# VH-VL binders against q0atu2, part 8

Target 1, 119 residues: q0atu2
Amino acid sequence: MLDKKARIRTSREYRNVFEKGKRLSGRFLIIYYVENALDNNRFGFITNKKIGMAVIRNRIKRQLRAIVREYQGQVKNKHDIVLVARAGIGKSSFEGMEKDYIAIMKKAGLFARNANKID

## First folded at step 9 (VH-VL)

Design ud10
Fold by ESMFold2, fold request of step 10:
Structure ud10 (fold): chain C 119 residues (1-119), chain A 121 residues (1-121), chain B 108 residues (1-108)
Amino acid sequence: as target 1 above (119 residues)
Amino acid sequence: QVQLVQSGAEVKKPGASVKVSCKASGYTFTGYYMHWAKQAPGQGLEWIGEINPKSGGENYNQKFQGRVTMTRDTSISTAYMELSRLRSDDTAVYYCARDKFYWEDLYFDYWGQGTLVTVSS
Amino acid sequence: QIVLTQSPGTLSLSPGERATLSCRASQSVESEYLHWYQQKPGQAPRLWIYGASSRATGIPDRFSGSGSGTDFTLTISRLEPEDFATYYCQQYGDTPLTFGQGTKLEIK
């Protein structure tokens, strides 16, 4: 589960990402993203009724949140990022969504370089 | 009606830069993304990148990364694409095209008339 | 990147004939993100078919699109003189956005 501080909550916050940011399309996801004035990243999720019934949309959201949580330590800080589920995502495996997320975040330059990872 | 009107043809020497413009009318300029595409003589189309005209945020095809800069002036509803360190294979017609701001129905519904850029020594 | 391969490269036909243009993707593309544009010499491309099968505003119903996965088709049931042009497929399924190399539909 993402921390409440790491969630985009309001319509105004979502609109700010769309209007102030930029976007990239992947196979199953589109991301909209913008720098924020916080010390942390925030994530938002959009799944339209076009993707499927509520049970499918809830599964997609749960899977995307799990993916984001797993990789959030690699994300360049101070960004608001909205993940939009595209048509076809309901047919994707968890691994397929994960690969697409990694690819699109790299293309966006949102993964921090981890040249030094010594614990 | 929606129109995208581009600047006139340019002739440049290798190593120079060119900045082409795309003036929008008939719609809210900041309500649509603007894209640029290249078409070399007798060839197909190649996507260069896009800009959010409201924020100025851009993403480029990696092939052009480092040589292309997209900007805009919202006060005159105009998008710009600058290509630097020009080479002979940059000779092409460059098009602007618009796309919806949000994630549904993403396609290029209106295009500029094109700007011929010729790079010759 | 997703490579779109169109066939044939050139299609020579007469008005009144049926035309079939093919677009094959190197990876699966959701139909919603596969589009067709028409371009005449000296002109900009024009949106023709979007989402694989939906006609853009003002496009005659003799044009139809179909396909899914990696295989897409544009069909013109009875060619009119104004239909002779180059047609490009384009994908919006992944960044970078890509176009096919085009099929030139020319008068025999």
Scores: ipSAE 0.810, ipTM 0.913, lowest interface PAE 0.9, mean pLDDT 92
Fold by ESMFold2, fold request of step 10:
Structure ud10 (fold): chain C 119 residues (1-119), chain A 121 residues (1-121), chain B 108 residues (1-108)
Amino acid sequence: as target 1 above (119 residues)
Amino acid sequence: QVQLVQSGAEVKKPGASVKVSCKASGYTFTGYYMHWAKQAPGQGLEWIGEINPKSGGENYNQKFQGRVTMTRDTSISTAYMELSRLRSDDTAVYYCARDKFYWEDLYFDYWGQGTLVTVSS
Amino acid sequence: QIVLTQSPGTLSLSPGERATLSCRASQSVESEYLHWYQQKPGQAPRLWIYGASSRATGIPDRFSGSGSGTDFTLTISRLEPEDFATYYCQQYGDTPLTFGQGTKLEIK
């Protein structure tokens, strides 16, 4: 479970990431990200109704939170990161979302050295 | 009316640098991402990268990493692309193009007229 | 990266004929992220079709786009003289963004 300190919570915090950061598009995700002045990372999630029914959106949110929790120790510290679910994510497997997350975080330079080590 | 007006043609020697400008009008400059693309003579288009004009944050195609720098000046609604250590195969027309700031409807709806950069010895 | 392969490379047709331009992606691309641009010599590309099937502002209805997954098509039902140009497909499904190599539509 993500610690409450590791969540982007307010509209202002989300806007800060969009306006002061940059973005990168993956197959199922777009990430917006920016350095913060904290001692930790924070994560936000956006899933809108265009992705599908509420059951599908809730599944996606649970899966993305689980993926972020699994890899949070490998993320370069002091970043605010918003994950935006793209169209088509509802048909992806958990493994597909996970692979996309790893790839896009690596492309963004957000994984620490050895971030691509998987076992 | 949205317009993207680019700087004029440039002739450079190998090893030099070039900085191309793209002046925006008819829309809120900081409300859209700016992209750059390359088209070598007789060839197709190649994406170079993008910049968030509000923050200055950028991401580049790995093929150009280390030689390209994208910047902007929001006070004059102008984006810039600088390419260093020029080679003969950098001879191309370079285009700016805009894209929506958020995640919906992402495509290049307006393009600059292009800037020819010629690299010759 | 996602490679877009367009076919044919050159398509020679006469005004009044039907044109069919193909774009194949090396992996699946959501239709919303597949776009077409028209370019004439000495000019910038212009957005033509977005989201695989939606015409950009001012594009005549003789142009239509279709397709999903890895296979996408741009169709011109009855060619006009102004339609002879190069057409590029482009994907926004993954970074780096990529274009097809183009199909040059020329007068026979």
Scores: ipSAE 0.812, ipTM 0.915, lowest interface PAE 0.8, mean pLDDT 92
Fold by OpenDDE, fold request of step 10:
Structure ud10 (fold): chain C 119 residues (1-119), chain A 121 residues (1-121), chain B 108 residues (1-108)
Amino acid sequence: as target 1 above (119 residues)
Amino acid sequence: QVQLVQSGAEVKKPGASVKVSCKASGYTFTGYYMHWAKQAPGQGLEWIGEINPKSGGENYNQKFQGRVTMTRDTSISTAYMELSRLRSDDTAVYYCARDKFYWEDLYFDYWGQGTLVTVSS
Amino acid sequence: QIVLTQSPGTLSLSPGERATLSCRASQSVESEYLHWYQQKPGQAPRLWIYGASSRATGIPDRFSGSGSGTDFTLTISRLEPEDFATYYCQQYGDTPLTFGQGTKLEIK
């Protein structure tokens, strides 16, 4: 999946995104995003207990990582992006999650201008 | 005690701009998103947008996109909403409201007293 | 956007009676994202119920919220004179945030 360098891993890194970033909410996801000083994007994932048991949360996290990886090459560079799974996401299909992700990222203007998969 | 105190009533001409302020006290201003809502006379509430006081990052309702600008001054714990190109249907009471948390649970636990903006020729 | 429709528009009752206010969403909303506010003339809205069924601080026990999916209800078991006001539901199931058009609870 995502390389280690493409992951937000520490509490400090997450806090930085929440404090300094912008947010956009969709049906199933909330994204927090901020520019970084790196040459790559980093992604973080948050799954609350409200979305279900551990097995459900882990499934959702795997699905979100898959979605992010699929579209990673089309995201503007130098961004830290945290995906927060909303309560209803457990009831959504993978396609529904993907659609929501694309819509939010488009609204945030985080896709590159030459992105093709999001048309 | 949490307090949100808004600026006084405004009277504007069509095409003009208005800037409403909301001064926060009793809590860490930068720790909570600030929202703005519109209530036309005798009507319900309409969400305008939100701002992260820490970063200044904002997110607007598409209906107001291009005419609304939200800002803040952290040194005085004050949020601002500016609405430009005013028209008659912008006449309303405007409220600032504090968002409960950063996270996914969003409701407004504290509200300003409201600011009446009247747009008339 | 998610449209919230409240009913009835106006509810006329007497003190001591039971009040039932409805809020219907155009699409499913998780309970934790449905909230209620009370507003009296000349005043700002006040948080009343959050997460469909949790009373805000200081809200009397006679108020209760319930519901799920697309149908939510605010119930007042025994009306007090101070309860007569307009009540709004609000959703954060999707953006933009939206409110119901309100139910005005007035004295009969």
Scores: ipSAE 0.807, ipTM 0.933, lowest interface PAE 0.8, mean pLDDT 94
Fold by OpenDDE, look of step 9:
Structure ud10 (fold): chain C 119 residues (1-119), chain A 121 residues (1-121), chain B 108 residues (1-108)
Amino acid sequence: as target 1 above (119 residues)
Amino acid sequence: QVQLVQSGAEVKKPGASVKVSCKASGYTFTGYYMHWAKQAPGQGLEWIGEINPKSGGENYNQKFQGRVTMTRDTSISTAYMELSRLRSDDTAVYYCARDKFYWEDLYFDYWGQGTLVTVSS
Amino acid sequence: QIVLTQSPGTLSLSPGERATLSCRASQSVESEYLHWYQQKPGQAPRLWIYGASSRATGIPDRFSGSGSGTDFTLTISRLEPEDFATYYCQQYGDTPLTFGQGTKLEIK
């Protein structure tokens, strides 16, 4: 699990990211990201009913948290990042999600220069 | 009554820059992403990029990366698209279009009337 | 990127006939991210069908959209004179956003 300080937790924090941040859309994810005034990154996760039943949504969230945690050390610091799950993500494999995450994060320029990423 | 009104036609020389404006009215300008599209004469539509009018955050089609700059002036609810290092194949009608939702049903529900940009020596 | 291929390029029909326009995607697109626009000469595109099958506000019920995966269709059950225009499909299944090359529906 992500550390408490690494999580976006309040509606206000989410709103701030959506309103003040940039976004990039991938196949399975849309990321919203904005610089924060902290020394660490915070991550948020959004899954809506279009993805599927609650069991599916919860599974997707767990998988996305696992992916974010895996690559957390490679992400540039001082960012709030919200991952919005898109329709169809429930049909994707974990590897597919991971690949999409990496692709989007690369496009956003959020990975550190020395990041060892999967291509 | 949502309206997007664009600036008038432009004639430019190769190598020059053009800046097209899109003035929004009838809705909260900062509440919706603004997109830009290109349509060459007799051709289809090509997506150029998007901008968050509230933050100014932009995302461009890689094809235009390095030559396009999207900005906005929230005080007058106006979005701008600047295209630099113009060449003949940049001759086209350019449209601004409103994105209705942040992450659902991502379509363009309102369009500007278009701005013809002609690049010729 | 996702390439959308529309067919036919030009469709010549008479008023009263049925029109079927195809949009094929190079890879699967969720229905909610596939849209159609109508464009007449000298005018901006106008949203026509969104989410593959939902008519935009003010669009007559003779228009219908269907499809899933890689194959989508716009159907006009009975053509009216004002329906002759170019129709574009568009996807937001992935970045960059892309449009089909368009189908020109012209009067025979």
Scores: ipSAE 0.519, ipTM 0.876, lowest interface PAE 1.4, mean pLDDT 93
Fold by ESMFold2, look of step 9:
Structure ud10 (fold): chain C 119 residues (1-119), chain A 121 residues (1-121), chain B 108 residues (1-108)
Amino acid sequence: as target 1 above (119 residues)
Amino acid sequence: QVQLVQSGAEVKKPGASVKVSCKASGYTFTGYYMHWAKQAPGQGLEWIGEINPKSGGENYNQKFQGRVTMTRDTSISTAYMELSRLRSDDTAVYYCARDKFYWEDLYFDYWGQGTLVTVSS
Amino acid sequence: QIVLTQSPGTLSLSPGERATLSCRASQSVESEYLHWYQQKPGQAPRLWIYGASSRATGIPDRFSGSGSGTDFTLTISRLEPEDFATYYCQQYGDTPLTFGQGTKLEIK
């Protein structure tokens, strides 16, 4: 449900985030992130095969996309951000994933200063 | 053979800065994140932060934010950790350690030998 | 942040005995992110057990790790003289990364 221009699409784009950026670990997520030269943010999603079968991994990707879409207006512009689902995420609730996303994005300083409603 | 060789012991006065080096050999330096940890005398280990050696991008433990700077020089495969406005409780052995660049199986598989920093007047 | 509390602080045993070292987390840590390191005086820590239960390369099979959630253990089935050291648990489950305060395993 993310707009097409807000997606990291190619292997080169993903590799650029890993190589040019930095990372932070949360309970269920690791983010890799870097400033881009665009006018917008882009998001990528990776699931670890240890999470489970493809059906489970695809469900988790859909849930993460929904979370990102909910908060995308509060993210500081001009960033490429890759969310990596950690092995234990399949045991988490949607609300647990959401809480972890909010926490890790705050730790990374990626929420805009005027987004005081995000906790 | 993977090795992380750190700079020698340092003696500093309160208020000064110290810069510790960690030279890597036996692997592709830019292919692994570098971490730093503190161990005060007779105490346990405390994580300071990490640096992406390829980009220079870093994240610090909040306890050290504002006083620590991590850098690297890829041409000589060396990471650096600088700690400023030193206090007596900064007296410790400082270790570098590496882990994988990507998200699977993250642990510190190789460590430097440690650098003793003593802060006294 | 996740606090790791190790017990006992000091464990005094003789070679040939069984040792059990405990690590309790203040909140749940996935087993894959809980690790153990061994450290001898004047030396750097060494990776010993990763992912709660997997031995690092070259670590003897008398060492075993177990646990999940908030409770983890390191067991040494029959102590040898070289096993007397300090052992730290460490979590990679959330930033900041944290270590337990250590259990010193000393010869009686």
Scores: ipSAE 0.772, ipTM 0.908, lowest interface PAE 1.1, mean pLDDT 92

Design ud10
Fold by OpenDDE, fold request of step 10:
Structure ud10 (fold): chain C 119 residues (1-119), chain A 121 residues (1-121), chain B 108 residues (1-108)
Amino acid sequence: as target 1 above (119 residues)
Amino acid sequence: QVQLVQSGAEVKKPGASVKVSCKASGYTFTGYYMHWAKQAPGQGLEWIGEINPKSGGENYNQKFQGRVTMTRDTSISTAYMELSRLRSDDTAVYYCARDKFYWEDLYFDYWGQGTLVTVSS
Amino acid sequence: QIVLTQSPGTLSLSPGERATLSCRASQSVESEYLHWYQQKPGQAPRLWIYGASSRATGIPDRFSGSGSGTDFTLTISRLEPEDFATYYCQQYGDTPLTFGQGTKLEIK
């Protein structure tokens, strides 16, 4: 699990990211990101009914958290990042989700230069 | 009612720049992403990019990266698209368009009337 | 990028006939990310069908959209004179956003 300090938890925090941040869309994910005034990154996750049943949404959320945890140490500091799951993500493999995440994050320039787990 | 009104036709020489404006009314300008599309004479539509009027954050089609700049003036609810280093194949009608959803730009529910940009020697 | 190929390029029909327009995607696209627009000469495109099968506000019920995966269809059950125009499909399955090259529906 992500540390509580590393999570976007309030509606106000989510709204701030959506309104003031940039977005980038991939095949399975849309990321919204903005700089924060903290010393740490925070991540948020959005899954809605278009993804599928609750069981599917929970699985997707769990998988996205796993991906974020895997690469969080390589993400540039002082960012709030919200991951929005797209409709087709339920049909994707974990590797496909991971690949999409990496591609989007790279395009956004959110990975640190010293990242060592990024293809 | 929602309206997008674009600036008038432009005639430019190769190598020059053009800046097209799109004034929005009838809704909260900063509440919706604005997109731009290109339509060459007798051709289909090509997506150029998008801008978040609230933050100014933009994303471009890589085909236009390096030559296109999207900006906005929230005080007058106006979006701008500037295209530089113009060439003959930039001759087209350019449209601004509002996406329906703020979180996901699924489709475009309102369009500007279009701006003809002609690039000729 | 996802390429949308529309067919036919030109469709010549008479009022009262049935029209079938095809939009094929190079990759699978979720239905909710496939849309159709109508455009008449000298005018901007207008949203016509969204989410593959939902008519936009004010669109007559003689228009219908269907399809999934890579194959989508716009059908006009009985053509009216005002229906003759160019129709474009558009996808948001992936970026960049892309449009089909259009099908021109003209009077025979």
Scores: ipSAE 0.796, ipTM 0.930, lowest interface PAE 0.8, mean pLDDT 94

